# VHH binders against Uracil phosphoribosyltransferase (upp): the designs that were tried, part 33

Target 1, 214 residues: Uracil phosphoribosyltransferase (upp), of Aeropyrum pernix (q9yen3)
Amino acid sequence: MVAAVRVIGGETPLARYVLKVLRDRTTGFPEFRRYVRIAGSILAVYIAGELGWVEEEVETPLGAKAKELAPAGPVYLVGILGASLPMVEGFASMMPEARIALVAARRVEEPGRLKIEVYYSRLPRMFDGPAVVLDPMLATGKTVAEAVRLARDRGASKVVIGSIIASRQGVEYISSLYGDTPIYTLALDPELDENYFIVPGLGDAGDRALGVEP
Key: E = the ipSAE of ESMFold2; O = the ipSAE of OpenDDE; V2 = 0.75 times the mean of E and O plus 0.25 times the DockQ between their complexes.

## First folded at step 14 (VHH; framework vhh_7pa5_2)

Design t4 (from s8 with S57Y E101T; at its last look DockQ between E and O 0.01; V2 from the best seeds 0.00; counts 0 for: pae O 11.7 > 2, placed apart)
Fold by ESMFold2, look of step 14:
Structure t4 (fold): chain B 214 residues (1-214), chain A 129 residues (1-129)
Amino acid sequence: as target 1 above (214 residues)
Amino acid sequence: QVQLVESGGGMVQPGGSLRLSCAASGFTFSSYRMSWVRRAPGKGPEWVSTISGSGGYTDYADSVKGRFTISRDNAKNTLYLQMNSLKPEDTALYYCARTYTWEETWEGKTTEYEEYDYWGQGTQVTVSS
């Protein structure tokens, strides 16, 4: 029932160092923002394995030929507006030709139902390559699921999710809708609190990343 | 690394025909949308035509519909523009460009546009008088 999840904190101490800084209640702005960017760069290294690559022959300054790799085509980063901005920049710094798409959503309450409304987007008309959906906090998974839907509806044959911290509940929700969509996260935390914050988490990533008082 | 080289420009009389080519290298050509864009003397860039990576979707500016045909040969990494019934208004420097297409939506209102990340040096087309 669980989507393929790769927890980077179990694979490199660098991810745990980044998590230490981000989780620490005393980490202030702009240090928090700087480490969200670094988390994005780490995710790029690990998510690269999900992207398509082709061999490319190049000539060195010595006149010799070498075979290396290049992206097979366009790569799209889909940022969920708010806290993802530094994370998207960190990822893009590792793949400078990646195209940046944006989704802004809000919760719209209705009696007996909670739904997500996308009120702004900047998306490819068609995704001509893989999409990487980036959200620092995969809590309930509802906004990420909508971003995945939008990418798939526009022809993305491959969608990958990157987060800094994911909840078990959010992973299960994504798996129920998009069971073959890989999730890469620095940490997987066990619970959400009564307000749907990830526990132990890091607090409100949006407030901390964008300079709003915690 | 990415290289786009246009050729096939020249001088023609009104009503004449010309075929432009664009040789592409340094990327997987078949994975990318491509466009022709032109710049007339003293004017800014004007979009002419776009073709999808597979060649299955094409679109044209109203000013060239029925006269120009965009095509591509993915085995040869080459983009083409066949220009028929040429007019003096078609006089311009013609560029091939690697293309991304975007849709921006705000509260239900949609705008579409194109982005070009690499351009060739252009090939001059001159339609006399």
Scores: ipSAE 0.609, ipTM 0.824, lowest interface PAE 1.4, mean pLDDT 90
Fold by OpenDDE, look of step 14:
Structure t4 (fold): chain B 214 residues (1-214), chain A 129 residues (1-129)
Amino acid sequence: as target 1 above (214 residues)
Amino acid sequence: QVQLVESGGGMVQPGGSLRLSCAASGFTFSSYRMSWVRRAPGKGPEWVSTISGSGGYTDYADSVKGRFTISRDNAKNTLYLQMNSLKPEDTALYYCARTYTWEETWEGKTTEYEEYDYWGQGTQVTVSS
């Protein structure tokens, strides 16, 4: 099974504008953070379609009845620490009742391979609903894959990935492991460079979000 | 299904040239780095060369730098290795490998650690007088 990929930038000009600001090397860290938040909010709008909803009737101040939607259950946002913080905040602003889980991971060099090590996690013992894994940059896909695994291991009913920019290589990696995991991204870029940076990408999202010059 | 098929190997005299090809299928070829790796009898695999998806980046082992040239044709889903000034020590089974990761190490330096998820069957190169 091939993972479904939705490239939001192809559907809404606002997403493309967000990408314009984030990709621009002249964008300072305050504005960068702001637009990472906006990206998170945009992703929330689209990813919401993957989440479970139930119809509920409400009584308006006029005493009339209206039917609207409520979450079928709790939703967890799994933020990969670093640049995802503003992203998670943006997403949560759209779904204030979403619960936030955090994961920090690093690359560990082993003979013949690169291993992802989770050195910090704040995750529930058991997921009682869907999990949204958020990472601004889906580069190799290994870090995101680890977060997906953790969510699945804890019983997430569904896992959805949200990124600002994904590489084709990263998407294919995720697809190879978790073909049933939809990926939502503002942009899909064609290549990684020798340092695992997405090209054209936006540079180092962490450095830029933190205000550190790359 | 990912498939890699090498060709172009053979026997040549020292100082001779060969051009290896690798036909790729089953994946988005242009999205992946590709590498050549060789294995001499009784030895472990040795990295030879890597090229980025677009072809804009290339790297070589010191042992082949200046003599070998890696290239690719994404329209044909084909990887190449032009080998010039061949030496007896170049004798090996040459593999093309899909390269998923090129390690970035701590301390801000890039190491030559490679991760390969798919390999071809290899093509034999023999350099002998």
Scores: ipSAE 0.000, ipTM 0.227, lowest interface PAE 11.7, mean pLDDT 89
ESMFold2 (binder alone), look of step 14: mean pLDDT 84; pTM 0.808

Design t5 (from s8 with S57D E101T; at its last look DockQ between E and O 0.91; V2 from the best seeds 0.69)
Fold by OpenDDE, look of step 14:
Structure t5 (fold): chain B 214 residues (1-214), chain A 129 residues (1-129)
Amino acid sequence: as target 1 above (214 residues)
Amino acid sequence: QVQLVESGGGMVQPGGSLRLSCAASGFTFSSYRMSWVRRAPGKGPEWVSTISGSGGDTDYADSVKGRFTISRDNAKNTLYLQMNSLKPEDTALYYCARTYTWEETWEGKTTEYEEYDYWGQGTQVTVSS
């Protein structure tokens, strides 16, 4: 099974504008964080379609009844630290009831091999609903894949990936492991460089988000 | 809005039994883990029992294991606590609470804890001769 990929930048000019700001090397860290948050909010709008909803009746101030939707159950955001922090905040602003899980991972480089080590995690004992894995950059896919694995192992009913930029290689990697995991991204970039950076990408999202200038 | 209303408390003699109920509303009941927590006079809250959304998984504090049984009826949006062989030390205000259970892992070391985002008003259980 091939993972479904939705490239949001192809659907809304706002996403392309967000990408413009984030990709621009002259964008400082305050603005970068702001637009990473916006990206998270945009992703929330689209990924919401993957989540479970139930009809709920409410009484308006006029005393009339209206039928709208409420989450069917808990929704978990799995933020991969630290670049995802503003992203998670953006998403959560759209779904305030969502619970936030955290995963911190580091890259371990060996000759001819890149490994991912999760050294910190805050996860539900059991996921009682869908999990949204958020990482601004889906590069090799290995870090995101690890987060997906953790969510799946803990019983997430559904796992969805949200990124700002995904690489072709990253998408293929995720697809090879978890073909039933939809990927939502603002952009799909064609390649990784020798340092596993997405090209053209936006540089190091972590450094830029945390205030390290390019 | 989320509401939890406990009932079934009362006064019983040691060795007696009580069945507590918690009526839930304002959320999809079956989607959430639920817990009983009790607070004795002058003490902090003590976890008693937790049940999964489906009811298939239950957990108990050592102090009540074998005596208490947590259950739920999702069709009725109701949580239950069957308390048998009650002891004076079981005297407390009993709360039902919507529950989230977390695992925090740092460099291979894992700790587990529960969070409760909604509580009822509680029902008093008094065990006295």
Scores: ipSAE 0.601, ipTM 0.834, lowest interface PAE 0.5, mean pLDDT 94
Fold by ESMFold2, look of step 14:
Structure t5 (fold): chain B 214 residues (1-214), chain A 129 residues (1-129)
Amino acid sequence: as target 1 above (214 residues)
Amino acid sequence: QVQLVESGGGMVQPGGSLRLSCAASGFTFSSYRMSWVRRAPGKGPEWVSTISGSGGDTDYADSVKGRFTISRDNAKNTLYLQMNSLKPEDTALYYCARTYTWEETWEGKTTEYEEYDYWGQGTQVTVSS
């Protein structure tokens, strides 16, 4: 099966404005970081529809009762270190009780193959609620796929992916492994270059978000 | 607003029994892991027992295994701790807490810890001759 991809840039002009700022080579720190955070908040609005909700009754200051919604249980954000940090914060600002899990991976050198090694993680022992895997750049998809695997191995029955920019190659890779895992992204770009950067993309999201000059 | 209210504490002779209850409201009780944590005089918090949202998985501190039983009634939004064969060292303020269990791994080494995001007021258990 093929992963459902929702491209938020086609649904709201705010996402395209955020993309304009992030893609622009002249956007500097800290403005880049601020807009990565905003992208995370936009993703939360759209990804909320994938999460579980229950009706809850509340009493207003008038003494009247109203039925609204609350999360059905724990919600976990899985951040891919390091450029994801502002994005995770932006998402969490929309759902303050969401728990934050972390995965750090590094590329392992092998000729002709991109191999990923997770060297640090902070994960719930069991995912007893949905997991939202957040990575600003879904390039080859290999790190995100490993985060999805970790969540599923720990019992997550629902995993959703959020990114700012996804490549076609990354989406196809996720679909090949986890076709039932929805992908939400602000933009879907057509290709990767020889260094696995997304094109047209936005450059190196990590360098731009963390204050490292290009 | 998450609320947890413990009850059922009291004074008991060594060898006696008590049953603690914790009434939960303001969240979907069945979706969350829950723990009992106790605080003895002059000591910090001590984990006692944890139960999964469904009630199917339980775990106990070594000091209480075989004597205490954690349970939950999801229809009544209530957590329980049945305490049998009580000892003076079980004297403590017992708290009900909503729980997340974490594993942190660095370069292959894993540490496990509990996070409690909401607590009750506690119920006092005193075991005295």
Scores: ipSAE 0.623, ipTM 0.834, lowest interface PAE 1.3, mean pLDDT 91
ESMFold2 (binder alone), look of step 14: mean pLDDT 84; pTM 0.806

Design t6 (from s8 with T111Y; at its last look DockQ between E and O 0.49; V2 from the best seeds 0.54)
Fold by OpenDDE, look of step 14:
Structure t6 (fold): chain B 214 residues (1-214), chain A 129 residues (1-129)
Amino acid sequence: as target 1 above (214 residues)
Amino acid sequence: QVQLVESGGGMVQPGGSLRLSCAASGFTFSSYRMSWVRRAPGKGPEWVSTISGSGGSTDYADSVKGRFTISRDNAKNTLYLQMNSLKPEDTALYYCARTYEWEETWEGKTYEYEEYDYWGQGTQVTVSS
C-alpha cells in the first residue's frame, strides 16, 4: 500500500506564501518561527479531515440550538523536537484540547548508514485516538518513522503525518513501512543532498527555528 | 469552567449494588481519560478505576476487579461506576477525576506518571449491615 500524499501548496496560495517566507534564506528566526506556526495551523485545517468527529448540539446566547462537531475522542500531537515546537503550537491553536507528545531523536552516522536513535520521549501511556506526527522536514523519513512506530505501538487508532516540506525519498520510505499513514505536506521536494537535506528545502529547520543560524 | 458532579452514592448492605454517575462540563469530555478515586475515613485517596477517552480501554484496582465496572457516555458527558458485590471496605467518598497519564523516557529509562487535574465534590458510599 502506498501512502496517500496531499501537497497543500498545490491547493492553497497561502501555503505557497508560507513556503516562500520559510525557504527564503534572508528570513530571520522570529519570522521563521511565526510562519512555522502558521504552517502548523494550515496543516491542522487539512488533517482535521482525517480525525473522527461527532455531531453535538449547542445552545447559543440567543437561546437557539445549533448543531456542530466535536472530536469523537482525544487527538494526539506528536512533535519531533525541536523544530516542531512552533509547528505543534500552530496545530494546537486550532485544536486546543489536543494532547501533546514529544519525541527527540539524534542521527547516528555509521559508515554507509544513517541511524536514528530516539533518546527522549514524553508520550501518553496509551493512545486512544488518532495521532498526528509533526515534523517540519520529512527528509529521509527515518525520524518520522520512529515517531509513527511509537504512536502505533501505543495504540493510536490512526496515524497521520504533517510536514512543511517532504522529500520524495522520505515519502517513499514512509510508504514502505506504513502505507496506511497519510502524509500532509505543504511541499514535496524532489531530492536529498549528500547530507540528507531536502533540496531545495529550507535548510535546517531546527537551527532556523531556534535561532542558531543567523 | 471545568465541573465534575458526582451522584448515586448511598447506604447499602454488604453484597448490594450501587451505580455512581459523574456529570462533566466545561471541557471536551471525550478528549480526556476519567478516573474514579475514593477516600475512606482516615485514609488517603485510593485509585479505583480509569477509562480512556473513547471508552475503549479500562483499568481497575485489584481490590475492585470483577466487582466494579467503569463506563462512560460521551454524548451525555457522563462517567459511570457500576459497583456490585459491595463490601464494608468499599465505604468511602467517591470522586470522579479528570485524568492524564504519560510516560517519559530518557536514554532508555522510562518513568510513568498519572495525574488528576480536576475533582468533583464526591459522593458518599456506605456499605454496612
Scores: ipSAE 0.416, ipTM 0.759, lowest interface PAE 0.6, mean pLDDT 92
Fold by ESMFold2, look of step 14:
Structure t6 (fold): chain B 214 residues (1-214), chain A 129 residues (1-129)
Amino acid sequence: as target 1 above (214 residues)
Amino acid sequence: QVQLVESGGGMVQPGGSLRLSCAASGFTFSSYRMSWVRRAPGKGPEWVSTISGSGGSTDYADSVKGRFTISRDNAKNTLYLQMNSLKPEDTALYYCARTYEWEETWEGKTYEYEEYDYWGQGTQVTVSS
């Protein structure tokens, strides 16, 4: 199977406005952090269609009945610690009962290779509903793939990926491992540089989102 | 909007039985894991039992295994706790709670815990001669 990729920048000018702010080298903290949060909220609107919903009848102050929708059950956001924090908050603000799971990874140097190690996680023992893996930058896709694996191993019925910018290489990597996992991103950029940064990208999302304490 | 209402508590002698009920509304009951939690006088909350949304998986605190049975009727949106062979130590206010189960891992060391996002008001169980 080949992962479905939905590029939100082609669907709404608001996503392109958010991208303009985030890509601009002169955007500083806390403006960058605020717009990462906004990107998370935009992703929630588009990813909602992948999540399960049930009809719910409500009574208005006029005593009239209306049928609306409610989540079918638990929804889990899986944040990759660092730059994803504002993004997770923005997503969660749109679905306040979503549960927040966390994954932290670091680079591990080994003779002859570099790899990623998950050193901290807070995960449900079982995913009793869909999981949304959130990472602002889907570059090589390696950390995101590990988060997807963890969710699937714990029974997630569906996993969806949300990012601000994805690279073609990262999308291809995820598709090679998890072809049934949809990817939603504001932008899809063509390349990674020699340091595996997305190009044109937006630089280091972690540094820009979390700032330096004066 | 989530409501959980317990009933069925009362006074019984040691060795007696009671069945607690919890009426759930305001959410899709069958999609959520549910627990019974109790608070004895002067103590903090103590987990008693948990059941999966489908009812296919159950778990119990060691102190109640073999004496208590958790069950649910998803058609009636109702959670139950059958309590047999009651002891004075079972005296407590019993709550039903909507439950999430977490596993936190730090540098290979794992800790498990529950999160309860909604609770009922509780029903009193008193075991006394």
Scores: ipSAE 0.685, ipTM 0.848, lowest interface PAE 1.0, mean pLDDT 90
ESMFold2 (binder alone), look of step 14: mean pLDDT 83; pTM 0.803

Design t7 (from s8 with R33H; at its last look DockQ between E and O 0.80; V2 from the best seeds 0.00; counts 0 for: pae E 2.3 > 2)
Fold by ESMFold2, look of step 14:
Parts: sequence; structure tokens; C-alpha cells
Structure t7 (fold): chain B 214 residues (1-214), chain A 129 residues (1-129)
Amino acid sequence: as target 1 above (214 residues)
Amino acid sequence: QVQLVESGGGMVQPGGSLRLSCAASGFTFSSYHMSWVRRAPGKGPEWVSTISGSGGSTDYADSVKGRFTISRDNAKNTLYLQMNSLKPEDTALYYCARTYEWEETWEGKTTEYEEYDYWGQGTQVTVSS
């Protein structure tokens, strides 16, 4: 199957407002970090439809009964270390019992291509439910693909990807490997530059979120 | 508040069977892995079995594999341990525990972790002739 892509910027002006703040080169790191967190919360609202839910009855203080929803089981967030940290917090604030897993990757030099190595992870021994892989920038898609593989190898019943900005190249790469993995992003940008940055993008999300000057 | 209450223990002869229950409250039961842990007289805790939140995956200590079956009923917020072919060495205080399991990998080296953040009071199982 071909990966479904949902571009949230086409569905709510709030996503476009968040993108304006994040793309603006003059936005300082405290505001940038704050809006990465907000983007994570927006993603949670939209990605919730991909997660499993069951009806639960609750009793109100009035003694009346109401049927509402609860997660069908565990939900896991897989953060790509660095820029994803505020985004994971924003998502988790909407689903506070979600379990957090972490993946860190680095670039490995090889002639004529980009190779990514995962050098650190903290993961459940087994995923007993859906996993949401969160990376603010789905550029080439290589790191996200490894995170998806790790979750699937540990039994994740479903994997969903959330990003702030995805490139067309990154989406195509994920689709070629994991066509059954939906991608939710605030924006879909057309290309990568020679250094694999998304264009027009927002620059280096890690540096901007973590208070590092470029 | 999280509460775990075990029941179903008792005295039984070798080769006999018992079914332990654990009633859970104060948390979303289906979201958590659950374990049985036992303490024999004069010994530290010994992991017995773990079941995933959904109930889809189970794991057992070698000493009980093939004889014990862990299960759960998420609609009733209850964990079970069916204990068959009991041996004198199964004599212990059996605890129901809420469980977290994860792995940490650094440069290809993996360390496994298992933690029990809440425990019940335990139910005594005694196997004797």
C-alpha cells in the first residue's frame, strides 16, 4: 500500500499560524520551543483518530452516567532525540498515560549517499499497542524509517508518523518501505537542499528548539 | 490511589492446583503490564510471570513454565494465575505487581529493565505433603 499523508495545514488555520512562527527566522529559541510543543499537541488531536478506543461509562458528581472513550490499551510515543523533545511533551500533554520511547541517530559518512546509524534507544521490550513516531522534520525519512522498524520489530500493532514539516522525498521514502504507515504533518514541502535540509523548511529544528545558535 | 488485592492462596498437596486472583483499582488496568512475583521463606523476590496490558503476550520464569498460566480479564480489572502441578518449592507469598519493562541500547549493547511500581499484600501458597 501507499502511505497516507495528511497535511494538517490544509485542515486548520491554527497549524498555519504555528508554521508562521516556526518558519520565521527571527523567532528566538524560547518561542520556537514553545511552538514546537504546540505543534505536538495539534498532532495529538489529529493522530488520535488512528489510535484504538473503547467506550467507558463514568459516573458524574451528579450521580448520572455518561459513556465516553478511553484508550483501548497502551499508546507509545517514539521521539527522535534532539528537536523532538518539546514535540513529544506537547503530544503527551494530550494523552498523559502514553509511554515514551527514545531513539538517537547520527549521520555516518559513506561515498555518494546519506547513511544513518541509531546509536541509542530506550524502548519498551514489546509494544503492546500503537506507536506514534515523532520527528519535527521528516527530511530524507531515514531516521524515521529506523524508528518505525524498531517499533514494528517489537510488535507495535500500528505505527503512525507525526512531523511538523515533511519533504516530498521523505514521504516517498517512507511509502516505499512502510506503505501502511500513515504520516501526519503540519506542512509538506517540495524539496531538500544539498545538505538534506527541507526547503523552504524552518532551518535546523534541533538547534532552534534547544537554544543552540546556528 | 492504586490498589492491588490478591486472593486464592491456600494449602495444597504436591501435584495439586490453585488459581490466584488479583483485583486492581485506581488506574487504567488495560494500559499496564502485570506480573506475579513470589517470596519463599528466607528468600528475596522471584519473578514468576508477566502479561501484557492487552493480554496478547505472556512470559514465564523457567521454574514454572508449562505449569503456570497467567491471564487477565480487563473488563473486570482482574489478573489471574492458574497454578498446576504444584511442587513444594512453589511454597511462597505470591504478589500481584504492576510492571514496566524496557530496554536501553547504547552503541549496540542492550540492558534490560523490569520494575514493579505497585504491589499487593500477597496471598500465601503452601505446598506440602
Scores: ipSAE 0.382, ipTM 0.752, lowest interface PAE 2.3, mean pLDDT 89
Fold by OpenDDE, look of step 14:
Structure t7 (fold): chain B 214 residues (1-214), chain A 129 residues (1-129)
Amino acid sequence: as target 1 above (214 residues)
Amino acid sequence: QVQLVESGGGMVQPGGSLRLSCAASGFTFSSYHMSWVRRAPGKGPEWVSTISGSGGSTDYADSVKGRFTISRDNAKNTLYLQMNSLKPEDTALYYCARTYEWEETWEGKTTEYEEYDYWGQGTQVTVSS
């Protein structure tokens, strides 16, 4: 089973504009963080379609009844630290009652092999609803895959991935492990460089988001 | 404003049954896990049961497993606790509580957290001959 990939930049000019700002090497960290938040908000709009909703009746101030939607259960955002921080905030601004889970991972370099080690996680104990894994850069896919694994192991009913930029390699990797996991991204870039950076990408999203100058 | 109002308590004989209800308002009920917690006279709070926001998952204290059933109706913003085969040791003030629960893992070490940010006023359950 091949994972479904939705490239949002192909659907909305706003997403392309966000990418323009984020990809621009001259964009400073305040604006970079701002637009990472915007990207998170955009992703929330699209990924919301993957989440469970139930009809709920409400009474308006006029005393009339209206039927709208409420979450079928808690929604968990799984943020991969630290580049996802503004992204998670952007998403959460659209769904304020979403729970925020955190995962931190580090690269362990072995000869000829990139290994990812999760050294910190804060996840729900009772996890039977949808999980949205958020990472600005889906490069090799290994870090995101670990987050997906954790969510699935905890009992997430559905896992959805949101990224700002995904690589073809990353998408393929996720698909090979979790073919039923939809991927939403603003852009799909064709390749990784020798350092596993997405090309053309936007550089190091973590450094740029945290204010580390290249 | 978040409100939780328990009802359904009372006095029953050992072996009897009660059904508690908790009416919730002031928040999106389905977005939160809910728990029952009880406090017996002279004792600290004891966790009884937790149910996920969707109702798909439940957990129970060992002392009530097989006897108590937690459930919820999200359309009615109501939490329930069906208590069967009641024992004198079940005598307590029963609270419903909005629940946050987490597992935190640092370098392979896992810690579980369960917190309650809102409680009802409680409903009294007395099991006595």
Scores: ipSAE 0.669, ipTM 0.841, lowest interface PAE 0.5, mean pLDDT 94
ESMFold2 (binder alone), look of step 14: mean pLDDT 83; pTM 0.801

Design t8 (from s8 with T110E; at its last look DockQ between E and O 0.76; V2 from the best seeds 0.00; counts 0 for: unsure alone 62.7 < 65)
Fold by OpenDDE, look of step 14:
Structure t8 (fold): chain B 214 residues (1-214), chain A 129 residues (1-129)
Amino acid sequence: as target 1 above (214 residues)
Amino acid sequence: QVQLVESGGGMVQPGGSLRLSCAASGFTFSSYRMSWVRRAPGKGPEWVSTISGSGGSTDYADSVKGRFTISRDNAKNTLYLQMNSLKPEDTALYYCARTYEWEETWEGKETEYEEYDYWGQGTQVTVSS
């Protein structure tokens, strides 16, 4: 099974504008964080379609009744630290009731091999609903794959990936492991460089978001 | 909206039994773990027992193991706590709570803790001669 990929930038001019700001090397960290949040919010709108909803009746201030939707159950956001922090905030702003789980991973480089080590996690013992894995950059896919694995192992009813930019390689990697995991991304970039950075990408999302880079 | 309503509390003598009930509404009951938590006068809340959504897994505080039994009827949206061999130290206000369990891992070290997002009003259990 091949993972479904939705490239939001192809559908929403606002997403393309967000990408413009984020890809721009002259964008400073305050603005970068702001637009990472916006990206998270945009992703929430689209990924919401993957989540379970139930009809709920409410009484309006006029005393009339209306039928709308409410989440069928808890939604978990799995943020991969630290670049996802603004992204998670953006997503959560759209779904304030969502619970936030955290995963921190580091790259261990070996000759000819990139290894991912999860050194911190705060996860529910058991997921009581869908999990949305959020990472601004889906590069090799290895970090995201670990988060997906963790969510799946803990019984997430569904796992969805949200990224700002995904690489072809990353998408293929995820697809090879978890073909039933939809990927939502603002952009799909064609390749990785020798340092496993997405090209053209936006650089190091973590450094830029945290203010390490101007 | 989420509602939890406890019942079944009362006064009993040491060695006696009580069965608490918690009626749940406003959410998919079977999708959530549920817990009993109690608060004795002048003390903080104490975890008593937790049951998985399906009811297939249960856990108990050491202080109540072998005496208390947690169960649930998902068809009735009801949580139960059968309390046998009650002791004076079991005297407390008993709450049912919708439960989330979290695991935190740092460099291979794991810590587990529970979070409760909704509580009932509680039912008083008094064990006294």
Scores: ipSAE 0.402, ipTM 0.736, lowest interface PAE 0.6, mean pLDDT 92
Fold by ESMFold2, look of step 14:
Structure t8 (fold): chain B 214 residues (1-214), chain A 129 residues (1-129)
Amino acid sequence: as target 1 above (214 residues)
Amino acid sequence: QVQLVESGGGMVQPGGSLRLSCAASGFTFSSYRMSWVRRAPGKGPEWVSTISGSGGSTDYADSVKGRFTISRDNAKNTLYLQMNSLKPEDTALYYCARTYEWEETWEGKETEYEEYDYWGQGTQVTVSS
């Protein structure tokens, strides 16, 4: 019926602390950017369970053997350009060999509806492993859905979505298209405003992460 | 720790053949695309051939197409390059590399390229009369 949604704010107070900083209107862009990166690292901890792992035996400095885990193969992070950059870096810091793909999209003005155009991408020709689509704000879900489509068209059999804040509308939209695609988010907020901003949300994540003024 | 060790190089006359091997360890070999890349003296790296993780898809540089065959044995964690009809221009240090293939698109214009994250030390191939 609906995509599996995991709301990390209900699982650890650290996610709620990160949300407090990011939601606060007085948080400046250096601090905002820093905490977007931290959110990415938290997402990596939770999303790791969706990725493929193999057992690996290692020898400790004591000469003893231990069985641990290593990635089963390539892992791809698909960043939606703009505010996702610090988030992608934070995620990658937890899995340093992950490969970074990029999608840049813009809103195309169409009377009566929102349309998204991808004008730049750097993607694997074939996804030889799972893809994690990262966007701080899953608002209407349209840009994220396009990134998921691009990954699936290039052979990704496993796609996972990570966001800082998702709207109920965005989650429902993704579920309608990709019901088998898990969504991990720090918070799930109830609505969008007339400009498609998430409410209560955190404002414009792109402007706040990049230090631009409207 | 990822390790790639090439072997099988040597001196051979023009028209001869060699088979290169690359022993892989420290990662799940069958999950990764692999390439052969070569460096002639005083030149930059030149892509030679790439094979998919399963072995089902291969591609070759125009300069070696029809003469070289890339293959892999995933049970032995080994990559191969069969080189036939060797020419003096094939003289180079041959590297085994773990590979990612990318497509970059700007406003509908596409560019393709490779990324290599781990390389071996190389094995020398010398083709001389």
Scores: ipSAE 0.620, ipTM 0.831, lowest interface PAE 1.4, mean pLDDT 91
ESMFold2 (binder alone), look of step 14: mean pLDDT 78; pTM 0.783

